# Ledger of designs, part 42: VH-VL binders against Ras guanine nucleotide exchange factor D (gefD)

Target 1, 231 residues: Ras guanine nucleotide exchange factor D (gefD), of Dictyostelium discoideum (Social amoeba) (q8is19r433to663)
Amino acid sequence: GSNIIAQQITIIDNEMLMAIPPSQFLHKSFSKESKSPQFHDMVSKFNEWARWTSSEILSKEKLVERVVTLSFFIDLAKSCVELGNYNAANAIVGGLNHSSISRLKLTWERLSTKVTQDYDRLLSLFDLSMNYKNYRDEIKSTKAKIIPYLGLFPKDLIAIEEGNDNFTNNNLINTEKFRLLYQTIKKIQSYQQPLFTFKTSEPIKQYLKNISNGLSEEKDFHSISHKLEPR
Below, E stands for the ipSAE of ESMFold2; O stands for the ipSAE of ESMFold2 at other seeds; V2 stands for 0.75 times the mean of E and O plus 0.25 times the DockQ between their complexes.

## First folded at step 18 (VH-VL; framework fv_ontamalimab)

Design f5 (from b6 with light chain I97L; at its last look DockQ between E and O 0.96; V2 from the best seeds 0.89)
Fold by ESMFold2 at other seeds, look of step 18:
Structure f5 (fold): chain C 231 residues (1-231), chain A 118 residues (1-118), chain B 112 residues (1-112)
Amino acid sequence: as target 1 above (231 residues)
Amino acid sequence: QVQLVQSGAEVKKPGASVKVSCKASGYSFTRYGINWVRQAPGQGLEWMGWISTYVGRTFYAQKVQGRVTMTADTSTSTAYMDLRSLRSDDTAVYYCARDRWYEGMDVWGQGTTVTVSS
Amino acid sequence: DIVMTQTPLSLSVTPGQPASISCKSSQSLVYSDGNTYLYWYLQKPGQPPQLLIYKVSNRFSGVPDRFSGSGSGTDFTLKISRVEAEDVGIYYCMQELQLPYTFGQGTKVEIK
């Protein structure tokens, strides 16, 4: 079921999270893959989770199979949230929100009420408005181990770097800027903790590590989507 | 700090309508949906419906389908339940309850007594 | 609709003694995500319901550990290891597997 898959996704995401040294968040190192390979591995996997979601749904030519697959990915995102893996959950929601998926009216209308409610709940959690306020409130109040949405940290760090000078008007070190940078990096490090509750399923983990093989390319998504549901 | 505060008691005649308000505070209103649950005198709990405060989608219990409208006003952080064509068996305490997703209904309003009598 | 049946409907308990409430569903509450969507609520006299247990056995925050839930499939139990005066009220099981959400009839617990 979706909880077992979510556990394996979380193992994979946490391994990548724990591998990122703090230096990859300094001096905009995350802008260059050669200076931030572990950070980019995790970003690449995030995009892979999203593309996997869209591609799997679009691969189902029969409506019944497509509905089952759409339902599965909504359940999977929910299971990721239950485990505290907000990174993978947001990636999957991104794949569900892709224009090629959201337009599939025949597929969406056949979801159960339970799955439809869960989709609405996921949308509210990852709402972009007010700088991800709902998401940020969620992780602030959570006491358990989580895997945060990684893509927010470059945005926060760039804002601190570009919005503050290194020196004050009287040529002293701007200690507030460096305090803000330090706090953000310490927050990232606070999430870098081992998982103690999940057993690895090697067949599932290997499948998930290699999902990019055979996925449809995003450039083809709209064409496939139109063939499936022309209206 | 998190609370749901409902409007006061109502006395109505059969055939009238009632609109119960549920004002949320202490959390982001659009983060969680709202369930409506009623309890007739001396009876158990009966779920009436659910609204997503984020997208506005509603699902209603079949017994009240066609007579109920649930809305959410994000500008005032207030959910509403409008029940029309009232009958004497609609006499109940009406509760709003926060949808905490898989954790259940974690925060409940104080209840609104609606009495339908001639 | 999923019918939820509680037994007993009323229970008088000597203070400090255990209490046990049964809840049966008309169909399995197990979902394909691995969860079982059974919940317990307490309604104290003159108060709205309050959440005690979610997903069979998980104690909601602030609920004393003398409350425990168990069960699987269609058969569920709420236990109070030592009933206290503040535990008086009506206990409801509820399913969140599918709409409409449905409650058991309630079990009134009182001190004798």
Scores: ipSAE 0.861, ipTM 0.940, lowest interface PAE 0.6, mean pLDDT 91
Fold by ESMFold2, look of step 18:
Structure f5 (fold): chain C 231 residues (1-231), chain A 118 residues (1-118), chain B 112 residues (1-112)
Amino acid sequence: as target 1 above (231 residues)
Amino acid sequence: QVQLVQSGAEVKKPGASVKVSCKASGYSFTRYGINWVRQAPGQGLEWMGWISTYVGRTFYAQKVQGRVTMTADTSTSTAYMDLRSLRSDDTAVYYCARDRWYEGMDVWGQGTTVTVSS
Amino acid sequence: DIVMTQTPLSLSVTPGQPASISCKSSQSLVYSDGNTYLYWYLQKPGQPPQLLIYKVSNRFSGVPDRFSGSGSGTDFTLKISRVEAEDVGIYYCMQELQLPYTFGQGTKVEIK
């Protein structure tokens, strides 16, 4: 079921999160893969979760199978949210929102009301407006474990770097800028906690670590989507 | 503090309509959907429908399908329930309740009494 | 529609004593995501309902430890380990597995 798969995704994402040293967030190191390899490993996996979602749905030629697959990925994103894995949940939602998926009207119309409600709830959670206000409010929760959406930390760190000079108008060190940077790094470190609540399933974990094998390329999504639902 | 504040009591005749408002405060209105639940005098709770405040999608209970319209105004953080062709058995207290997803309906309005009498 | 049946419909309890309310659904409330969508609400006199328990056994924030939920499939129980004066009211079970969401008839809990 989706809860078991979500647990294994969360183990994988947490291993990558734990492996990122704080130096990869300093001095805009995240802008260069050679200076931030562990950070980019997790970003790459995020994109892989998204591509996996889209590719699996598009691989189902029969409408009934495609509806089941779409429903499963919505349930999976919800299960990730319940576990506090907002990184994987956002990636899956990104795959669901790909233009080649969102256009599949015959598939979307056949979802149950429960799954349709859940999709709307996922959209509201990861809404981009007001600098991800809904998401940022969500992660202030008291959940025991949170794996945050990694993509917002570079945005926040760049905003601090570019919105604050290193020196004040009187050529003194801008201590407020460095306080903001430190607080952001400390917040990242607060999420780097060991995960003890889930049992690893090696067969499932190995499948999930190797999902890129056999996935359709994103460049092909549009043509596959139109073949499945020509309108 | 998180609150849902509803419009005041209404007295209507059969065949009329009523529009109940539900003003949200203390949270991001588009973050959570709204359920509408009613309670006839001395009776239990009856779910009427749900609206996504973000997408605008609605689902209605079959008993009121065709007579109810639920809307959400993001600019005023207010949800509305419009019930038409009122009958005597629509006499009830109408509640709005915040949809906290898998946690259920966590915040409820104070209720709006609607009385339908000839 | 999923029918939710509560027993008893009324319950008188001596303060400080335990109370137990049963709820049965006309079909399983288990979903393929591993969750069971059974909820408990309390409506105190003159107040709107308030959430007590979500997904069978999880206490909502601020709900005292004396409330506990249990059950599986179609059979569910709400227990109050030590009833206090503030616990008086009508208790409803509810399912959120499918629309329409449906409530039990309610169980009135009062002090004797």
Scores: ipSAE 0.877, ipTM 0.949, lowest interface PAE 0.5, mean pLDDT 92
ESMFold2 (binder alone), look of step 18: mean pLDDT 94; pTM 0.956

Design f6 (from b6 with heavy chain Y54W R100K; at its last look DockQ between E and O 0.91; V2 from the best seeds 0.87)
Fold by ESMFold2, look of step 18:
Formats: C-alpha cells, structure tokens, sequence
Structure f6 (fold): chain C 231 residues (1-231), chain A 118 residues (1-118), chain B 112 residues (1-112)
C-alpha cells in the first residue's frame, strides 16, 4: 500500500536532507547551484515527485485506471504526512494541483468520499496563504521525525538577509541579524536526523530514484489532459 | 486554549428548523474540518456530516440528506448546522467536533440540546 | 453502512481491576494505505465524548497508559489495566474507513 511507498520516499528524501552541509544555507549559497549542489539535488527531487504525480495520472487513458491512480497519489501524500515527510507530501500535492490535473472533472468526481476528504485536508495543510501558517503550525508538532518542506528555508533566510542591515545606524555590526540566521540554520539541522525505523526495499528505492526516465514533460501535460477529458 | 463553543439550547415544534453554531478558538479555523454528531436522549452517538472549513465541501449522512445544511464562516471562525423539517426523533444533543484527520475527533463542543415537541 | 457491535453493553468493575471491551465491525476496517481506521471514545457523565485511541492502538495525547487498544480486521478490544473512578462513563468504538462514520452502541463502565 501507499504507506510502504511513502516509507521509501522518506528514506530517499532523508538521505538527501542529511547530505546538505550547513554552508549551503549561508550567504545565500542556495541561490547558486555550484555553491549548493546537495541542496539543489533535493529541490530537483521535489520537482520530480511533483512531475511524477502529474505524469502518472495523465498516463492513464481509461477513466477507471486514472481514478485509481489519482486516489493512490492522494493516499501517498497522506502517508507521507503521517511519516512526517512534509517535503514529499507538498510536492505530491503540487502535482495534484497542476492545472492539467485539477481540470479532470470526470476523474475527480469519481473519487471515494474518504479520498476526497483527505485531499481537502491536504489542501488546508499546504495552503500558502498567511505565509504557510497551517504548515508552519503543523511542523511544531510532537512527531519524532520531520522532513520539512525545503523551499521555505531559503525564503526565510532571504527575508532575514534583506529585512536587516549588516550594520546598525551607528555602523556597528547588527548582531540580531546574525542571531536570526543562526537560529534558522540550527532549526534546519534539528531535522537532519537518521532514520532507523524503516526497512529499505531496494527494488522500490531504485524505481523511485529513477522516475525521471520516461515521465511526460510538463510542456505536454496540457495537450494530454485535453485529450483525456475534452472541454 | 483550543475550544469549540456552541449556541444554547433550543425548543422547536415539528416542521420548524434549527441552526446550531459552533465557534472555534485557539487554532487556525481553516486548518481542520468539522464533524457534527448527535445523541438522542439515552442513546448512542450518530454522525450527521462533515464540512471542510477551507474548501467548503460537505458530506451528509443519508438519514438527514436533504434536510441539513452545514456551513463555515471563516471570518468569524464559526461552523453552522441547519436542520430543517424537524421531527420528534430529531430531539438530541448536537455536538460539533474538530476533524484532526487520522487522529480522529480530538476537540468537541459542549453540545446543544434541541428538543422537538408539539 | 458499517455496523459496529460492542460487547458487553454494561460493565461493573471493582476499582483497581482490569476491564475489557470488545468491538466488532460488519466489514474490515483495513484500508489500502496500510491503516486500520478504528477509534475509541469515552463519554464521562455530563460531558461530551473525548478521544482515547486512534487507529486501533495509538493513545491520543494525554491519555493514561493504562488504556490500550488491540485487534485487527473486524475484531477489536479496548483494555483498561486498572480501572479508576475517573474512568466511569460510556465507551464507544467508531470507524472512519468510510462515510457515514458509525459508532458502536456504547459500553457503560461503572465502579462497584
């Protein structure tokens, strides 16, 4: 089931999270791939999770198969949330929210009520309004392991860098700015914890590592979507 | 801190309607949905429906389908349950409960007693 | 609709002794995500229900460890290792695998 796949996704995401040295969050290094290769590997995989979600749904020409696939990805995102992998969960929700997917009315209306409720719950969690307030409240939870949505840390670090001068009006070093940067980096490091509870399934892990092979390109999504469910 | 506070008791005649309010505080109202559950005197619990406070989608129990409307007002953090064409067997305590997803209904309102009698 | 059947409907327990409540569902509560959607609630006298156990065996935050849940498929049990005066009330099992959510009839637990 989706819990087993979510475990393997979480192993992969955690390996990438563990590999990011703190230097890649300093001095806006994350804005340059050459200065932050491990950070960008994880961002790239986030985008792969999203594209995988959309591409798999669009690959199902038969309505029944498309409904099963849509249901699976909603269940998968939920399973990721249960494991504390908010990064992959948000990526999958992003793929579900792609305009080429959200327009598939015949597919969406065939979902069970349980899966439809779960999708609504995912939308509320990852709502971007109010600076991701619902998500930020969620990650303060008591879960033992959290893989956070990685994309918010650069936004927070940039906001600190641009919202605070390096020097005060009296040309002294602004120590509060550097304290804020340090606290954010320490929070990131607090998530960099080994996984000890999941058994690796090497066949599933290899499939998930290589999903970019054979996925439809995003530029083709609109055309495929209209073929499946014409307006 | 987190609480659901419901409107007061109501006495209605058969054929009338009732609208029960459920005001949330101490959390982001749109983060979690709301279930409505009723309990007839001396009886067990009966689920009536669910609303997504963010999306506004509702699902109702078949037994009340067509007579119930559940709404959510995000500006006041208040959920409402409107039950129409009341019958004597609608006499119950009506609870709202926060939908904590896979953890279940974690926070309940104090209940609203609705009595339907001639 | 999934019918939830509790046994016994009433239970009188000497303080400090264990109690056990059975809940049977008319169909499996196992979902394809690997979860089993069985929950336990306690309604103390004059109070709304409160959550005890979610997904068969997970204690909700703040629930004492004398409460434990077990079971699989269609057959579930709530155990109280040492019943205390504060445990008096009506215990309900509930399923969330499909709508409508359905509760058992309740088991009234009293101290004798």
Amino acid sequence: as target 1 above (231 residues)
Amino acid sequence: QVQLVQSGAEVKKPGASVKVSCKASGYSFTRYGINWVRQAPGQGLEWMGWISTWVGRTFYAQKVQGRVTMTADTSTSTAYMDLRSLRSDDTAVYYCARDKWYEGMDVWGQGTTVTVSS
Amino acid sequence: DIVMTQTPLSLSVTPGQPASISCKSSQSLVYSDGNTYLYWYLQKPGQPPQLLIYKVSNRFSGVPDRFSGSGSGTDFTLKISRVEAEDVGIYYCMQEIQLPYTFGQGTKVEIK
Scores: ipSAE 0.848, ipTM 0.935, lowest interface PAE 0.7, mean pLDDT 91
Fold by ESMFold2 at other seeds, look of step 18:
Structure f6 (fold): chain C 231 residues (1-231), chain A 118 residues (1-118), chain B 112 residues (1-112)
Amino acid sequence: as target 1 above (231 residues)
Amino acid sequence: QVQLVQSGAEVKKPGASVKVSCKASGYSFTRYGINWVRQAPGQGLEWMGWISTWVGRTFYAQKVQGRVTMTADTSTSTAYMDLRSLRSDDTAVYYCARDKWYEGMDVWGQGTTVTVSS
Amino acid sequence: DIVMTQTPLSLSVTPGQPASISCKSSQSLVYSDGNTYLYWYLQKPGQPPQLLIYKVSNRFSGVPDRFSGSGSGTDFTLKISRVEAEDVGIYYCMQEIQLPYTFGQGTKVEIK
């Protein structure tokens, strides 16, 4: 079931999250892979989760199997949300929203009402409007088992740097700017917790760590999608 | 303070329509969907439908299909249920309830009594 | 539609004593995501329903630990370890595995 796979994804994502030293967020180090290798490892895996989602759906030539696979990935994203893994959940939703997937009308219209409701609920959670307000409200509970969407931290840190001067109008050090930067880094560190009770399945974990080795490339998604559902 | 506040009681004649409002406060209205549930006098709970407040998708119970329209106005954080061609067996208390996803219907409005009589 | 059947339909309890309510569904409420979509609600006199238990056994925020849920597949139980005066009302089980969502008939719990 999707809960078992979500647990292994969460183990993998948490291991990567815990490996990121705070220095990789200093001095905009995240803009260069050579200065932030662990941060970029996790970003790369995020993109792999998304590509995996799209590629698996497109690999199913038979409509019935494609519907089952689409349903599974919606359930998987939901299971990730339930575990507090918003990073993987958002990646999977990104793969579901890929234009080559969203156009599969025959597949989408055969979803059950339950899965259709769950997809709508995922869309509302990860909606981009109002600076990710719904997502940001979701994680304010500060639960110990949260893996946040990693991609917002560079955005927030850049906004603090560019929106605040180093000195006030009175030529004093702007301590508010440096407090905001420190608070963001401290918040990242608060998510770096090893508190998971899930058992590792080494066969599943190794498969998930190596999924990129067999995935279709994004450049091919459009042509595959049109072969599956012309027009 | 999360709450759902519904419009007041209504008395209607058979064949008329009623539109019940449900004003949300204390949370992001588009974050969660809304269920509508009714309860006839002395009877149990009956689910009527669900609306995604962000996407606008609706699902209705078969018993009211064709007579009900559920809408959501994100600018006022208000959901509406419009029930048409009223019958005497539509006499009930109508509740809106927040869809907290896998946690169920966690917040309920106070209820709106709709009485259909000649 | 999934039929939800509760027993007993009425229960009179001495304060401080336990109460137990059974709910049976006409088909399995187990979904392939590993969850079982069975919920319990309490409707106190003159009030709207309130959520007590979600997904069989999880207490909703603010619900006292004297309430517990259990069961599997099609057979479920709500227990109140020590009934208090504020627990008076009608208890409903409900399934959320498929539309339409359906409720049991209700179990009225009274203090004697």
Scores: ipSAE 0.852, ipTM 0.939, lowest interface PAE 0.7, mean pLDDT 91
ESMFold2 (binder alone), look of step 18: mean pLDDT 94; pTM 0.958

## First folded at step 19 (VH-VL; framework fv_ontamalimab)

Design i1 (from f2 with light chain Q96S; at its last look DockQ between E and O 0.95; V2 from the best seeds 0.89)
Fold by ESMFold2 at other seeds, look of step 19:
Structure i1 (fold): chain C 231 residues (1-231), chain A 118 residues (1-118), chain B 112 residues (1-112)
Amino acid sequence: as target 1 above (231 residues)
Amino acid sequence: QVQLVQSGAEVKKPGASVKVSCKASGYSFTRYGINWVRQAPGQGLEWMGWISTYVGRTFYAQKVQGRVTMTADTSTSTAYMDLRSLRSDDTAVYYCARDRWYEGMDVWGQGTTVTVSS
Amino acid sequence: DIVMTQTPLSLSVTPGQPASISCKSSQSLVYSDGNTYLYWYLQKPGQPPQLLIYKVSNRFSGVPDRFSGSGSGTDFTLKISRVEAEDVGIYYCMQSIQLPYTFGQGTKVEIK
């Protein structure tokens, strides 16, 4: 079921998270792939999770199969949240929110009430308003192991870098700026811990590592979506 | 401190309507939905419905469908349950409860007693 | 609708002794995500219900470890390893696998 797949996704995401050295978060290194290759590997996989979600739903020509697939990905995002993998959960939610998916009225209206509630709960969790307040509150309060949404750290680090000078107007080192940067990096490092609780399934893991090989390109999503549900 | 504070007791005649409020504090109101659960005197718990405070979607128990409207006002962090065409068997304590997703209903209001009598 | 049946409906316990409450559902509460959506609530006298156990066996935050839940499929049990005076009240099981959510009839636990 979706909890088994979520476990394998979490193993993959954690491997990438653990591989990122702290230097890739310094001096806006994350803005350049050449200066932050491991960071960008994880961002690339985030985008693959999102594209996988959209592409799999769009690949189901029959309405019944499409409803089952949509339901599965909502369940999968929820399973990721339960495991503390907010990175993959947010990616999957992004794929569900793609305009080519959200327009599939016939598919969405056939979801069970339980799955519909879960989708609304996922939307509230990853709401962008108030600087991701709901998400930020969530990761403080719930789990011993967290794989955070990676894309939020560049935003925070840029704000610290741009909003603070390196020196005070007294010609002293601005220690508050460097304390803020250090605390953010330290927080990232606190998430970089091994997983011991999930059994690896090599066939599933290999499939998930190679999902891009068979996926429709995002440029084609709109036309596929209109063919499936022309209105 | 997370709280749900409900409006006070109501006494109504059959055929009237009642609107119970549920004011949330201590958390982001749109983060969690709200369930409404009632309890007739000396009886068990009966789920009435659920509202997403983020999306505004509602689901109602069939027994009260057509007579109930649940709303959420994000500007005041308040959920409402409006029950119309009251009957004597609607006499109950009405609770709002926070939807903590897979963890269940983790925070409950103090309850609002609604008495429907001739 | 899923019918939730509790036994016993009333239970009188000597302080410090164990208590066991059964809950049976008319349908399986196992969902395709691998979870089982069964919950336990306690309603103390004059108070709203409070959450004790979620998803069969997980204690909610702040719930003492003398409470434990078990079961699978359609048969579930709440155990209190040693009943204390503060545990007096009515215990309800609930399912959330589908709407409407439904509760058991309640089990009143009182001190002998």
Scores: ipSAE 0.876, ipTM 0.949, lowest interface PAE 0.5, mean pLDDT 92
Fold by ESMFold2, look of step 19:
Structure i1 (fold): chain C 231 residues (1-231), chain A 118 residues (1-118), chain B 112 residues (1-112)
Amino acid sequence: as target 1 above (231 residues)
Amino acid sequence: QVQLVQSGAEVKKPGASVKVSCKASGYSFTRYGINWVRQAPGQGLEWMGWISTYVGRTFYAQKVQGRVTMTADTSTSTAYMDLRSLRSDDTAVYYCARDRWYEGMDVWGQGTTVTVSS
Amino acid sequence: DIVMTQTPLSLSVTPGQPASISCKSSQSLVYSDGNTYLYWYLQKPGQPPQLLIYKVSNRFSGVPDRFSGSGSGTDFTLKISRVEAEDVGIYYCMQSIQLPYTFGQGTKVEIK
């Protein structure tokens, strides 16, 4: 079921989160893979979760199988949210929102009402408007363990870097800028906690670590989508 | 403080319409959907429908399908339930309740009494 | 539609004594995500319903620990370990595994 898969995804994502040293967020190091290899590993896996979602749905030639697969990935994103893994949940939602998937009207209209409601709830949570307000409000709660959406930290760090001068009007060091940077790094570190609540399923974990093998490339998604549902 | 505040009591004749409002405060209105639940005098709870305040999608109970319209106005953080072609058995207290997803209906309005009589 | 059946429909309880309410669904409330979508609400006199328990056994924020939920599949129980005067009202179970959401008939809990 989706809760078991979500647990293994969360183990994988947490291992990558734990491996990122704070230096990879300093001096815009995240802009270069050579200076931020662990950060980029997690970004790459985020993109794999999204691509996996889209590719699996598109691989189902029969409508019934495609509906089951679409339903599963919505349930999976929800299960990730329930576990506090917002990173994987957002990646899966990104895959569901790909134009090649959202256009599959025959598939979408056959979802149960429960799954349709859950999809709408996922969309509201990860709405990007007002600087991800709904998501940011969600993660402020006192939760024991969260894997945050990783892509938001470079955005925040760039905003601090570009929105604040290094020196004040009186040519003194702007210590407030560097305090803001430090506070953001401390927040990232607060999420870097060991995960003891789930047992590893090694067969499932190995499958998930190697999902990119045999997946369709994003450049092909549109043509596959049109073959499945031509209108 | 999270609140849902509903419009006041209404008395209607059979065949009329009623529009109940539900104003949200203390949270991002588009974050959570709204359920509508009614309770006839001395009776239990009956779910009427749900609206996504973000997408605008609605699902209605079959018993009221065709007579009910649920809407959401994000600019005023207000949900509406419009029930038409009223019958005497529509006499009830109508509640709006916040959809907290898998946690259930966590915040309820105070209720709006609608009385349908000749 | 999923029918929710509560037993008993009415309880009179001596203050400080336990109470137990049964709820049975006409079909399983277990979903393939591993969750069971069974909820308990309390409607105190003159008030709207309030959430007590979600997904069988999870107490909602601010709900006293004298309330506990249990069960599986189609059979569920709400227990109040020690009934207090403020617990008077009508208790409803509800399912959200599918639309329409459906409630039990309610169990009225009174103090003797």
Scores: ipSAE 0.875, ipTM 0.948, lowest interface PAE 0.5, mean pLDDT 92
ESMFold2 (binder alone), look of step 19: mean pLDDT 94; pTM 0.957

